# Ledger of designs, part 5: VHH binders against PI-PLC X domain-containing protein At5g67130

Target 1, 376 residues: PI-PLC X domain-containing protein At5g67130, of Arabidopsis thaliana (Mouse-ear cress) (q93xx5)
Amino acid sequence: CSNGNCQLLDSCSSATDCVSGLYCGDCPAVGRSKPVCTRGQATSPTSIINGLPFNKYTWLMTHNAFSNANAPLLPGVERITFYNQEDTITNQLQNGVRGLMLDMYDFNNDIWLCHSLRGQCFNFTAFQPAINILREVEAFLSQNPTEIVTIIIEDYVHRPKGLSTLFANAGLDKYWFPVSKMPRKGEDWPTVTDMVQENHRLLVFTSVAAKEDEEGVAYQWRYMVENESGDPGVKRGSCPNRKESQPLNSKSSSLFLMNYFPTYPVEKDACKEHSAPLAEMVGTCLKSGGNRMPNFLAVNFYMRSDGGGVFEILDRMNGPVLCGCETLSACQPGAAYGSCKNVTVQTRTPSMDSTAGSNSGGSYSGSVQFSRSLAS

## First folded at step 4 (VHH; framework vhh_rezetamig_d1)

Design t15 (from e05 with P109W)
Fold by ESMFold2-Fast, scan of step 4:
Structure t15 (fold): chain B 376 residues (1-376), chain A 123 residues (1-123)
Amino acid sequence: as target 1 above (376 residues)
Amino acid sequence: QLQLQESGPGLVKPSETLSLTCTVSGGSISSSNYYWGWIRQPPGKGLEWIGHIYYTGSTYYNPSLENRVTISVDTSKNQFSLKLSSVTAADTAVYYCARELYSRSWGTWFDYRGQGTLVTVSS
């Protein structure tokens, strides 16, 4: 195939060979010898069903969303830190990312995004003033009036009213979801329809508890449970909560943030990790959460996969919860729960049921999916 | 104050072993608070972490490189070294040595680094 008619997983030489929405991607980590047409965009769950409580939806989230090689360098300084993403925040949002994890620091008489440690940003760990990224978010929300964005701040900002002033200066106050309307005690959130109608389309969480009362920025772990990130979070067979979080099966909060990225980001391995291993971990975390589906799936290098990637997995997470169907594209707007249309669905990834175990030689994922001959 | 300096050949032939040494001055490598590591940046690409070593000799390697990487430490010389075997053109990069602080949630942080040394793999 060629000239824009190659389908998902068909061999390709350039993006122009693939149908719109797919790019030509390689994954040597699964033994592939040639690139294939690969998903690069998420399906918006709210374009299909928007009348459910916000805490019923699963959104794609990017870990250290600002951390990419395209970010400008400080004059005369080379950055010495790791990249977690490969494109801009604007590109991420255009591709369906709706959650952004940002590390904010006091630095250079401003609030900056930095990939640093212990509350200290240095010129060689700095990326850019946070307001630059927040202005990209403002432009996106302004141009896409039915979309909702969530920002999670690893918060090292000490200046008084620093976050509230920053977001106001970025023009984001008009979208701010007020803390007073956030559900407590594990209750359902307002519906997406209500949030859009009231223009409460920006949710912002901070790691610093005091800022909820002082600046109106919600304290993250009052509203969500979160699994451990990094190497402990990708360890097969377990999904432990991080120390700041209540146990994942706690009924005290209604949101669930699932991290799936190693401590050291390795882009060439991401395409392998975002297929069968991630699907298996979703099943494990679903069980650890008491059958509560995660609401945010946070990854590095979100575009990298062996074909369907995080995008296919998100569709399969949303389908069963939002409409009772195997995948989001099988949902019929306005139909009763469990009324599904016929769709072509990828079944190469393993079952998300952690007990079922389709991880090797199974119907959804077998040796042929990871064979070197798959790409030829 | 603390300074790190890379040294080693700037040209290595394909299939051979790349060998670099980092000399630490202005401070002791025998510190329980830090790891000592290697990172590289291929031309036009992002940083790739190679591995690190604790002063007691304990090593941790990038899984994608672990079959080819050996890092060693010589506390008497205040040095640590990198050996990367079976090199190919893909190993052409600027190599940096660094002092690392470890974070479980966010990964490794570098508070000091060398100036970097270009290693070209060519015949």
Scores: ipSAE 0.011, ipTM 0.441, lowest interface PAE 9.3, mean pLDDT 85

Design t17 (from e05 with F110M)
Fold by ESMFold2-Fast, scan of step 4:
Structure t17 (fold): chain B 376 residues (1-376), chain A 123 residues (1-123)
Amino acid sequence: as target 1 above (376 residues)
Amino acid sequence: QLQLQESGPGLVKPSETLSLTCTVSGGSISSSNYYWGWIRQPPGKGLEWIGHIYYTGSTYYNPSLENRVTISVDTSKNQFSLKLSSVTAADTAVYYCARELYSRSWGTPMDYRGQGTLVTVSS
C-alpha cells in the first residue's frame, strides 16, 4: 500500500502512505525491523456519546505537557533535561489530548513552567512562562466549541491571586468550570452535553487546598483519587494510591486519575510500554479502584506505540462504560447500551482483563461480562 | 565551585566493557540532596539517560540498558563510575557525568555536568 491508503499495522515507508490519523512509526523496542502505520490521534468519545456524566469518560492526559521537544531554549541558559513529550501543546490537543499536567512556579517575576525539585524553579529547570501554554489552550477551546480540557497543576505559586490572575489574563475565565458545580461525595458530574451548553469546558485543579476558597481553583484530591506516579505506578501487579489521595476504591470522589509513566522518561521504550504492559495495568487499576474505570490516563510520549497504543487502550476503556461495547468504535450513536457494530480490529495489544487465561488468548468471553465489570 | 570531570579510555573494542570515572571536586558526593548520573549523546542523536547512583550505593538504571550497566560510588575518593558491558558501535557517544536533582514524577533536572568525553567503539 501507498499514497494514503495503508491501514493500521500495514508496513509503510513514509507518513504519507498511511490513512489520515496514522503516522509511519517504528518500535525497535518490541523487536520490529520495519515501521508500520501507527495511531497518532484519539477518537473523541464525545463525538460518539455526549449525554453521560463527565465522570463516565476516560480522557488522554499528558504528563508534564510543557516538557516537550519543541519547548524553546531559554536565552543565556544551558538546560540539560529529559523531556516528557515530543510535540507542542497545540499538537497534543489536536491529537486528542484533553488533560494537561503542568508544574507552576513563581520565577523571574512571573509564573513559569519548570521541571524542578523542592518547590523552587531555577534557570536550569525553567521551560517557559505559563501564560504561553494557557494561550494555546484558549485558542484550542475557542476553535473547538464542544471540547472539554482538564488542567492539573502541581502548584508552587505563592503570588497572591496568582493562578486566578494568570487564567484571567489568558482569556480562560469564560470556559471556567465553577467549583460550586463540582460534585462532592462521589456524586455524578454534569453531563458533557450540559457542560458544553453552559460553556463550562475548562476544569482546573490545584495541589494546594487553600486556593479553592481563595481563588476558586478546585483542590485536586477533594474530587479525584490518584495512583502513585513514576516507577511505583508502572510496577506490575500493583496500583497503589498517591499519598495525597484517598484510597482508589474510596467513594468520596467520582474522578480517577491513573498515572502510567516511569520516573525517568525514555522515549525509545514508550512504544513497548504503551502496548501489553499498559493494558495489564489498566486492569490492575480498575480492580484497585473497586471496578471504577480511570477518567484520566496520564502518559509520557503519548504517540509512541507498536500500533494502537494509548489510543486503542482509551477506546477499550470508553467502549464498555459509555455504550457497553468492547471498543468505542463499536458504539452506535443513539442506540441502546450493548448494541454494537461488528468491527474487525488488528491489534498487538492483549486483553485488559488481568485474569485472562491461556485458553482464551485475551478474549473476554463476551461483551456482557466485560461491559459489566468495566461499567459498574 | 562544583566541577565534574570524566576520565577513561576514548576507544573500546566491540564486545568489551566501557569503563568511565567521574571525579567530583568543589563539593561532596556524600550529599542527601543529589543523585550522581551518567548521560550520553550519540552522534546526531538526542540525550540518553544511562542511570544514577545515590551516595549510599542505591542505583537506578535506564531499563533499555540495565542488563549491561553498573554504576558504583566511592565516597572516600569523591568519585563515581560507569561500566557498560558488551559494547557495540551503537554505544559510540559523548558520555557525560552529572549531578541530578532527583524528581519522582517531573523528570530529572541536572544542575552540573562534566564537559563530556567521546568514547568510540571500534575494532
Scores: ipSAE 0.005, ipTM 0.416, lowest interface PAE 10.1, mean pLDDT 84

Design t18 (from e05 with F110Y)
Fold by ESMFold2-Fast, scan of step 4:
Structure t18 (fold): chain B 376 residues (1-376), chain A 123 residues (1-123)
Amino acid sequence: as target 1 above (376 residues)
Amino acid sequence: QLQLQESGPGLVKPSETLSLTCTVSGGSISSSNYYWGWIRQPPGKGLEWIGHIYYTGSTYYNPSLENRVTISVDTSKNQFSLKLSSVTAADTAVYYCARELYSRSWGTPYDYRGQGTLVTVSS
């Protein structure tokens, strides 16, 4: 195949060979000798099902969303830190990212985004003033009136009212989901439809408890459980909660943040990590959470995969919860729960084995049976 | 204060082996709480992790580099070293040694690094 007609997993030589929405991606880490057409965009679950509580949906989240090699450099200073993403926040949002993890510091008489050490920002770890990225978020929300964005702040800002002033200056107050409307005791969130109607389309969480009362920024672990990040979070067979979080099966909160990225960001490994291993880890975390599906899937290098990647996994997380089908693409808008499109055509895609989905392991993305564990 | 200092040749010819040593002062390398690692930054790019070693000699390498990398430790000299074989122009970078923490929370996975040493691969 060539010239825009190559399907998912078909061999390709350039991006122009693949059908719209796919790029030509390499993944030698899974033993492949040539690139294949690979997904680069998430399917919006709200375009398919729009009437459910916010905590029924799973959203793609980028770890250290600001941390990419193409970010502006400070004059005369080299940036000496690890990068976690490849593209801009604007490109991430256009590709279906709806959650952003941002590290905020007092730095250079401003609030900056930094991928730093010892709780302090330095010239060589600084990316840019946080307001620049928040203005990109404002532009996205303004241009996409039915979309909802979540920001989680690793918070090293000590200046009084620093966060509330920053977000107001970025023009984001009009989208702010107020703490007073956030559900407690593990109750359901407002529906996506209600949130859009009220224009409560920006959720912001902070790691600092005092800022909820002082600035109206929700304290993260009051509203969500969260697994360990880094190497423990990607270890096969376990999904431990992080120290600040309640146990994953706690009934005290209704959101579940699932981290899935290693301690060191290794771009070449991300395509392998985002395939069968991630599908297996979702199943493990679902069980650890008491059969509660994660609401945010936080990754490094979100576009990297062996074909379907995080995008396929998100479809498989959303399908069972939102419409009762194995994948989001099998949902039928307006149909009863459990009424699914025939998936035979998709399993017979030329680049996939016709028995795909009947095996419980191996190299096939989507062979893991985690969608059935929701019912158990 | 803990200090890490890289040393080694600044110029290496293509196909040869790049060899660097990190000297640790102000703290012991024989610590069960840390790994000791090598990280590099090619011109105009971000950091790339190379590998690390535990003071007992246990190693783990970046899979993209593992066939060319050897890291060793000399606890009597409080030093650890990097050998990267079969170098090409793509291996031109500033090389850093680092003390690595298991990332249990936020921030970078290392808490201290050396000042860096430029290694140019050229004939």
Scores: ipSAE 0.068, ipTM 0.569, lowest interface PAE 6.2, mean pLDDT 85

Design t19 (from e05 with S105G)
Fold by ESMFold2-Fast, scan of step 4:
Structure t19 (fold): chain B 376 residues (1-376), chain A 123 residues (1-123)
Amino acid sequence: as target 1 above (376 residues)
Amino acid sequence: QLQLQESGPGLVKPSETLSLTCTVSGGSISSSNYYWGWIRQPPGKGLEWIGHIYYTGSTYYNPSLENRVTISVDTSKNQFSLKLSSVTAADTAVYYCARELYSRGWGTPFDYRGQGTLVTVSS
């Protein structure tokens, strides 16, 4: 195949060989000798089902979304820090990312995005003024009137009213989801349809509790449980909660943020990690959360995979919850829950294959919950 | 006050072993609160973590480099060292030694680093 005809997992030599939405991607880490057409874009769950509470959906989230090698440099300064992503926030949003993790600092008499150390931004850890990235978010929301974006801030901003002023200056206050309408005590969120109707399409959370009362920016761990990030968070067989979070199975909040990235980013391993290991970890975290599906899946290098990647896994997370089907593509708009299309999904993710298998198969530790939510 | 200083050859031939030493001054390497690590930056790219060592000799390496990396510590000299075997042009980078916190934070996990030393792999 060639010239735009190659389907998912078909061998390719150039991105132009693959059908729209796929790129020609390599993953030597899984033992592959040739590149294949690889997913690069998420399926929008709200294009299929938009009448459910916001906390029933799973969204792709990028860890340190601003942190890519092509970001501008300060004059005469080389950046000396780790990168977590490969493309711009505009490209991320176009590819279906709906959650952005941003580290914000007071720096250069402004608020900047930095991947830094010791609670301070330095010229060699700085990326750009936060307002530049927030203007990209504003442009996206303006151009895509039914989309909802979530921003989670690791917050080192000390200037008074710094966040509220920043977001207003970026023109984002017109989309602001007010703290007063955020559900407490594990109650359901407004439906996506209601949020779009009221134009409450930007959710912003801060790691600093006082800013909820002082600036109207929601304190993150009042509204969501969160697993450990970094190496403790990717350890096979466990899904421990973060120190600031209630236990993952707590009913005190309705959102669940699942981190899946190592302490040190390793780009060449991401394509391997985003396949079978991630699918297994979702099952483990589902169990640790008391059968609660994560609402945000936060990763480094989100485009890297052995074919379906985080995109295939998001479809498998959304399908069972939103329509009772194994994958989002099997959902039938307007049909009853559990009424599914007969779809053939090509996948190289072991243990997640949903074709009728032989009785010689083993158990999928941590992944069984995925498959069974379709079977009801 | 704490200072880390890299030292070692700036030029290494392909297939040979790259060897660097980090000298720590203004503080003791024999500390239970820290790991001591190596990080590199290839020209025009971001940082890549190589590995770290605890003062007792326990090591952890980047899985992509694990078969080629050895980190050692000499507490009597307040030094730790990196050996990277079978080098290729892809190993050309500025190499930094760093003090790493035992931390789960979302920022950079090291609090001090050396000035960096350029190692070019060329014949």
Scores: ipSAE 0.090, ipTM 0.585, lowest interface PAE 5.3, mean pLDDT 86

Design t20 (from e05 with S105T)
Fold by ESMFold2-Fast, scan of step 4:
Structure t20 (fold): chain B 376 residues (1-376), chain A 123 residues (1-123)
Amino acid sequence: as target 1 above (376 residues)
Amino acid sequence: QLQLQESGPGLVKPSETLSLTCTVSGGSISSSNYYWGWIRQPPGKGLEWIGHIYYTGSTYYNPSLENRVTISVDTSKNQFSLKLSSVTAADTAVYYCARELYSRTWGTPFDYRGQGTLVTVSS
């Protein structure tokens, strides 16, 4: 195939060979000798169904979204920190990313995004003033009136009212989801439809508890449980909670942030990690969370896969919960729960219901499946 | 207060092995919270990360340099060392040792760095 007619997983030589929405992607890490047409964008779950509480949806989240290969260098300084993404935040949002993890620091008399150590930003770890990225978010929300964006801040900002002033200066106050309307004690969130109607389309969380009262920025671990990140968080067979988080099966909060990225970000391995290993980890984290589906799937290099990648996995996380179907693409708008399109998905992604640590051949298959007991 | 100090020869011949040691004082290298790394800055260029080591001996290297780099740790002396083989004029740089908070966090930046030592590769 060629000239825009190659389908998902077909061999390709250039991006122009693949049908719209796919790119020609390499994955040497899985032993592949030729690139194949690969997914590059998520299906927005709210384009399919928008009448459910916000905490029933799963969103794609980019770890250190600002730490990407397109970010400008400071004059005369080269960054020694690793990139976590390959694309601009604008492109990430266009491709269906709806969660952004940002590290914010006081730096150069401003608030900057830095891939740095706790509390300290340096010239060689600095990316750009945070307001530049927040203005990209504002432009996206302005142009896409039914979309909801979540920002999670690893917060090293010490200046008084730093975050509230920053977001106001970026023109984001009009979208701000107020802390006073955030559900406590594991209660359901407002529906996506209600959030859009009230224009509460930007959720912002901080790692600093005091800022909830002082600036109106929600303290992250009051509202969500979170698994451990880095190498401990990708270790096969376990899904431990982050130390700041309640246990994953706690009913004290209704959101679940699932991290899936190693401590050392390695772009060339991401395409391998975003298939069978990630599918297995979703199943493990579901069990650790008491059969609660994660609401944010946070990854490095979100575009990288051996075909369907994180995008296919997101579809299979959303389908069972939102409409009772195996994948989001099988949902029929306006139909009753469990009424599914007849969809055949070409995939190399194994079952997400598989038992972690299974020693029997065949615990994984070429399909992704979720128990309907997780959806109601 | 933590201090890091590089030591090693300032001149290395092409094709030879560059060898540097970092001495850590004011803190223990046997810490589960930190990695110990090497970075360099060629004259007129920006910084380049070389690699790091955990006190247990676990290493990760910059993929561009991994076939020439060896980092080792000696917890009894509170030191870690860099060996870079088959050097060329392109390896001329100021070399820094650094403490990195890399475990379970995003990226490899450091909170302490040595003063740096210039290594010139020349005949």
Scores: ipSAE 0.012, ipTM 0.376, lowest interface PAE 8.6, mean pLDDT 84

Design t21 (from e05 with S105D)
Fold by ESMFold2-Fast, scan of step 4:
Structure t21 (fold): chain B 376 residues (1-376), chain A 123 residues (1-123)
Amino acid sequence: as target 1 above (376 residues)
Amino acid sequence: QLQLQESGPGLVKPSETLSLTCTVSGGSISSSNYYWGWIRQPPGKGLEWIGHIYYTGSTYYNPSLENRVTISVDTSKNQFSLKLSSVTAADTAVYYCARELYSRDWGTPFDYRGQGTLVTVSS
């Protein structure tokens, strides 16, 4: 196939060979010798179902979204740190990312995005002033009036009123979801429709508890549970909560942030990790959370997969919760819960590195279990 | 001030073992707060983490390299070393030794690094 007619998993030589929404991607980590048409874009769940509480949806989140290969280099300074993503935040948002993890530091008389240690930003770990990235977010929200973006800040900003001033200067205060309207004690969030109508389309969380009272920035772990990140978070068979979080099955909050990325980012392995291993981990975390589906799936190198990747897994997370179908693409707008389209599945030729010859793994099992729970 | 300094041959033949040593001064390797690691940057590419070691000898390696990597520590000399076996042209890179801290912000593994040493794999 060629010239825009190649389907998902078909062999390709360039992106122009693949149908719209797919790119030509390789995955040597699974033993593949030739690139295939690979998903590069999330299906917007709100384009299908928009009347449910915000905490029923699962959103794609990029770990350290600012730490990407396209970030500008400081003049005369070599950046010596690891990248977590490959493309700009604008590209991430256009591809369906709706959650951004940002590390903010006081640095060079400004607030900067840095990938650094112990609250200290250095020239060789600095990326750019945070205002630049927040202006990209403002442009996206302005151009896409029905979209909702969540920002989670690992917060090393000590200057007084630093975050509230920064977001106001970026023109984002008009979208700000106020802390006073955030649900307490596991209550449902407002519906996506209501949030869009009120223009409360930017949710911002901080790792610093005092800033909720001082600046109106929600303290993250009052509103969400979160599993371990890094190597403990990708260990098969377990999904432990991180130390700042309540237990994953706690009813004290209605949001669930699921991390799935290793301690040290490895770009070449991401396409393998975002298939059966991630699917299995979603199932494990679903069980650890008391059958609660995660609301944010946070990954490195979100574009990398062996075909469907994080995008296919997001569809399988959203389908059962939002419409009672195994995948979001089977949902029928306006139809009753459990009324599903017929979905055609493409089977890949098994590689030498295949795990059980399937990309569905444990998330398929987990989604079936969750569908039964919701139906009865 | 803490200083880390790489030393070792700048040229290694294909199929041989690359060996580098990092000497630490201005601080002790026998600290429970730090891991001591190796990272590399191939020409025109991004950083790749190789592995790290705790002063007790506990090691963690990049899964993509783990079959070829050995990191060791000598607390009496305040040094740690890298051995990378079966090298090919793809292992040509600037190699850095680094001090790593436990952090919830994974992917930033060091607060100090050496100046780097270029290792070329060529016959």
Scores: ipSAE 0.054, ipTM 0.544, lowest interface PAE 6.7, mean pLDDT 85

Design t22 (from e05 with S105E)
Fold by ESMFold2-Fast, scan of step 4:
Structure t22 (fold): chain B 376 residues (1-376), chain A 123 residues (1-123)
Amino acid sequence: as target 1 above (376 residues)
Amino acid sequence: QLQLQESGPGLVKPSETLSLTCTVSGGSISSSNYYWGWIRQPPGKGLEWIGHIYYTGSTYYNPSLENRVTISVDTSKNQFSLKLSSVTAADTAVYYCARELYSREWGTPFDYRGQGTLVTVSS
């Protein structure tokens, strides 16, 4: 195949060989010798079902979304730090990312995005002023009036009213989801339709509890449970909550953030990790959460895949919850729950229901199945 | 103030062992608060963490490199070193030594790094 007719998983030499929406990607980590047509974009769950509470949907989230090698360099400074992503925030949003993790610091008399440590930004860990990235988010929301974006801030900003002033200066106040309308006690969120109608299309959370009362920025762990990130979060067979979070099966909050990335970013292995190992971990975290499906799947190098990758996993997370089907592509808009298209999906993702630790690592053909009881 | 400086050959032949030393000045390597690590950046690629060592000799290595990597520490000289065996052209990179405080929460594992040294694997 060539010239735009190669399908998912077909061998390719250039992106122009693949049907629209696919790129030509390699994954030597799974033993592949040739690049194949690979998914580069998430299927929007709200394009299929938009009348459900926000907390029924699963969204793609990028860990340290700003952290890529093409970000501007400070004059005269060599930036030497680990990168978590490969493309711009604008490209991420165009590809269906709807959650952004941002580390914000007071730095250089401004608020900057930095991949740093000890709550301090240094020249060699700095990426750019946060306002530049927030202006990209504003442009996206302005141009895409039915889309909802979530920002989670690892917050090292100490200047008074720093976050509220920053977001106002970026022109984002008009999309702000107010804390006063955020559900308490694990209650359902407003429907996506209602959020779009009210233009409450930007959700912002901070790691600093005091800023909810002081600046109107929601304290993250009042509204969501979250598993541990880094190496503990990718360890097979367990899905422990992080210390700031209540237990994953707690009924006191209705959102669930699932982290899936190692402590040290490993670009070359991401395509392998985003297939069978991720599918298995979703099943583990689903069980640890008391059959609550995660609402945000946070990864490094989201484009890296053995074909379907994180995008295929998201479809399989959304399908059972939103319409009662095994994958989002089987949902029929306007149909009753459980009324599914007969679709064949091309996949090397193993069946999660049958794996007791055997289908980890490599690329396997199979299907991901989740309990239908999740949708009730 | 604390400074880290890499030293070692800039050219290594295929199949041989790459050897680099990091000299620490302005601070002690015998600190219970820090790990001492090696990272590299191949041309046109992202950073790759190689491994780190604690001053007592405990090591942890990147699993994809662990069969070829040895990191050692000499507290009397305030130095730590990297040996990477059986090198190929894929090991051509700028190599950095770094001070690390291991933390899953912080994202960046180092607060000081050397200026980097280019090692080319060529016959």
Scores: ipSAE 0.079, ipTM 0.569, lowest interface PAE 5.6, mean pLDDT 86

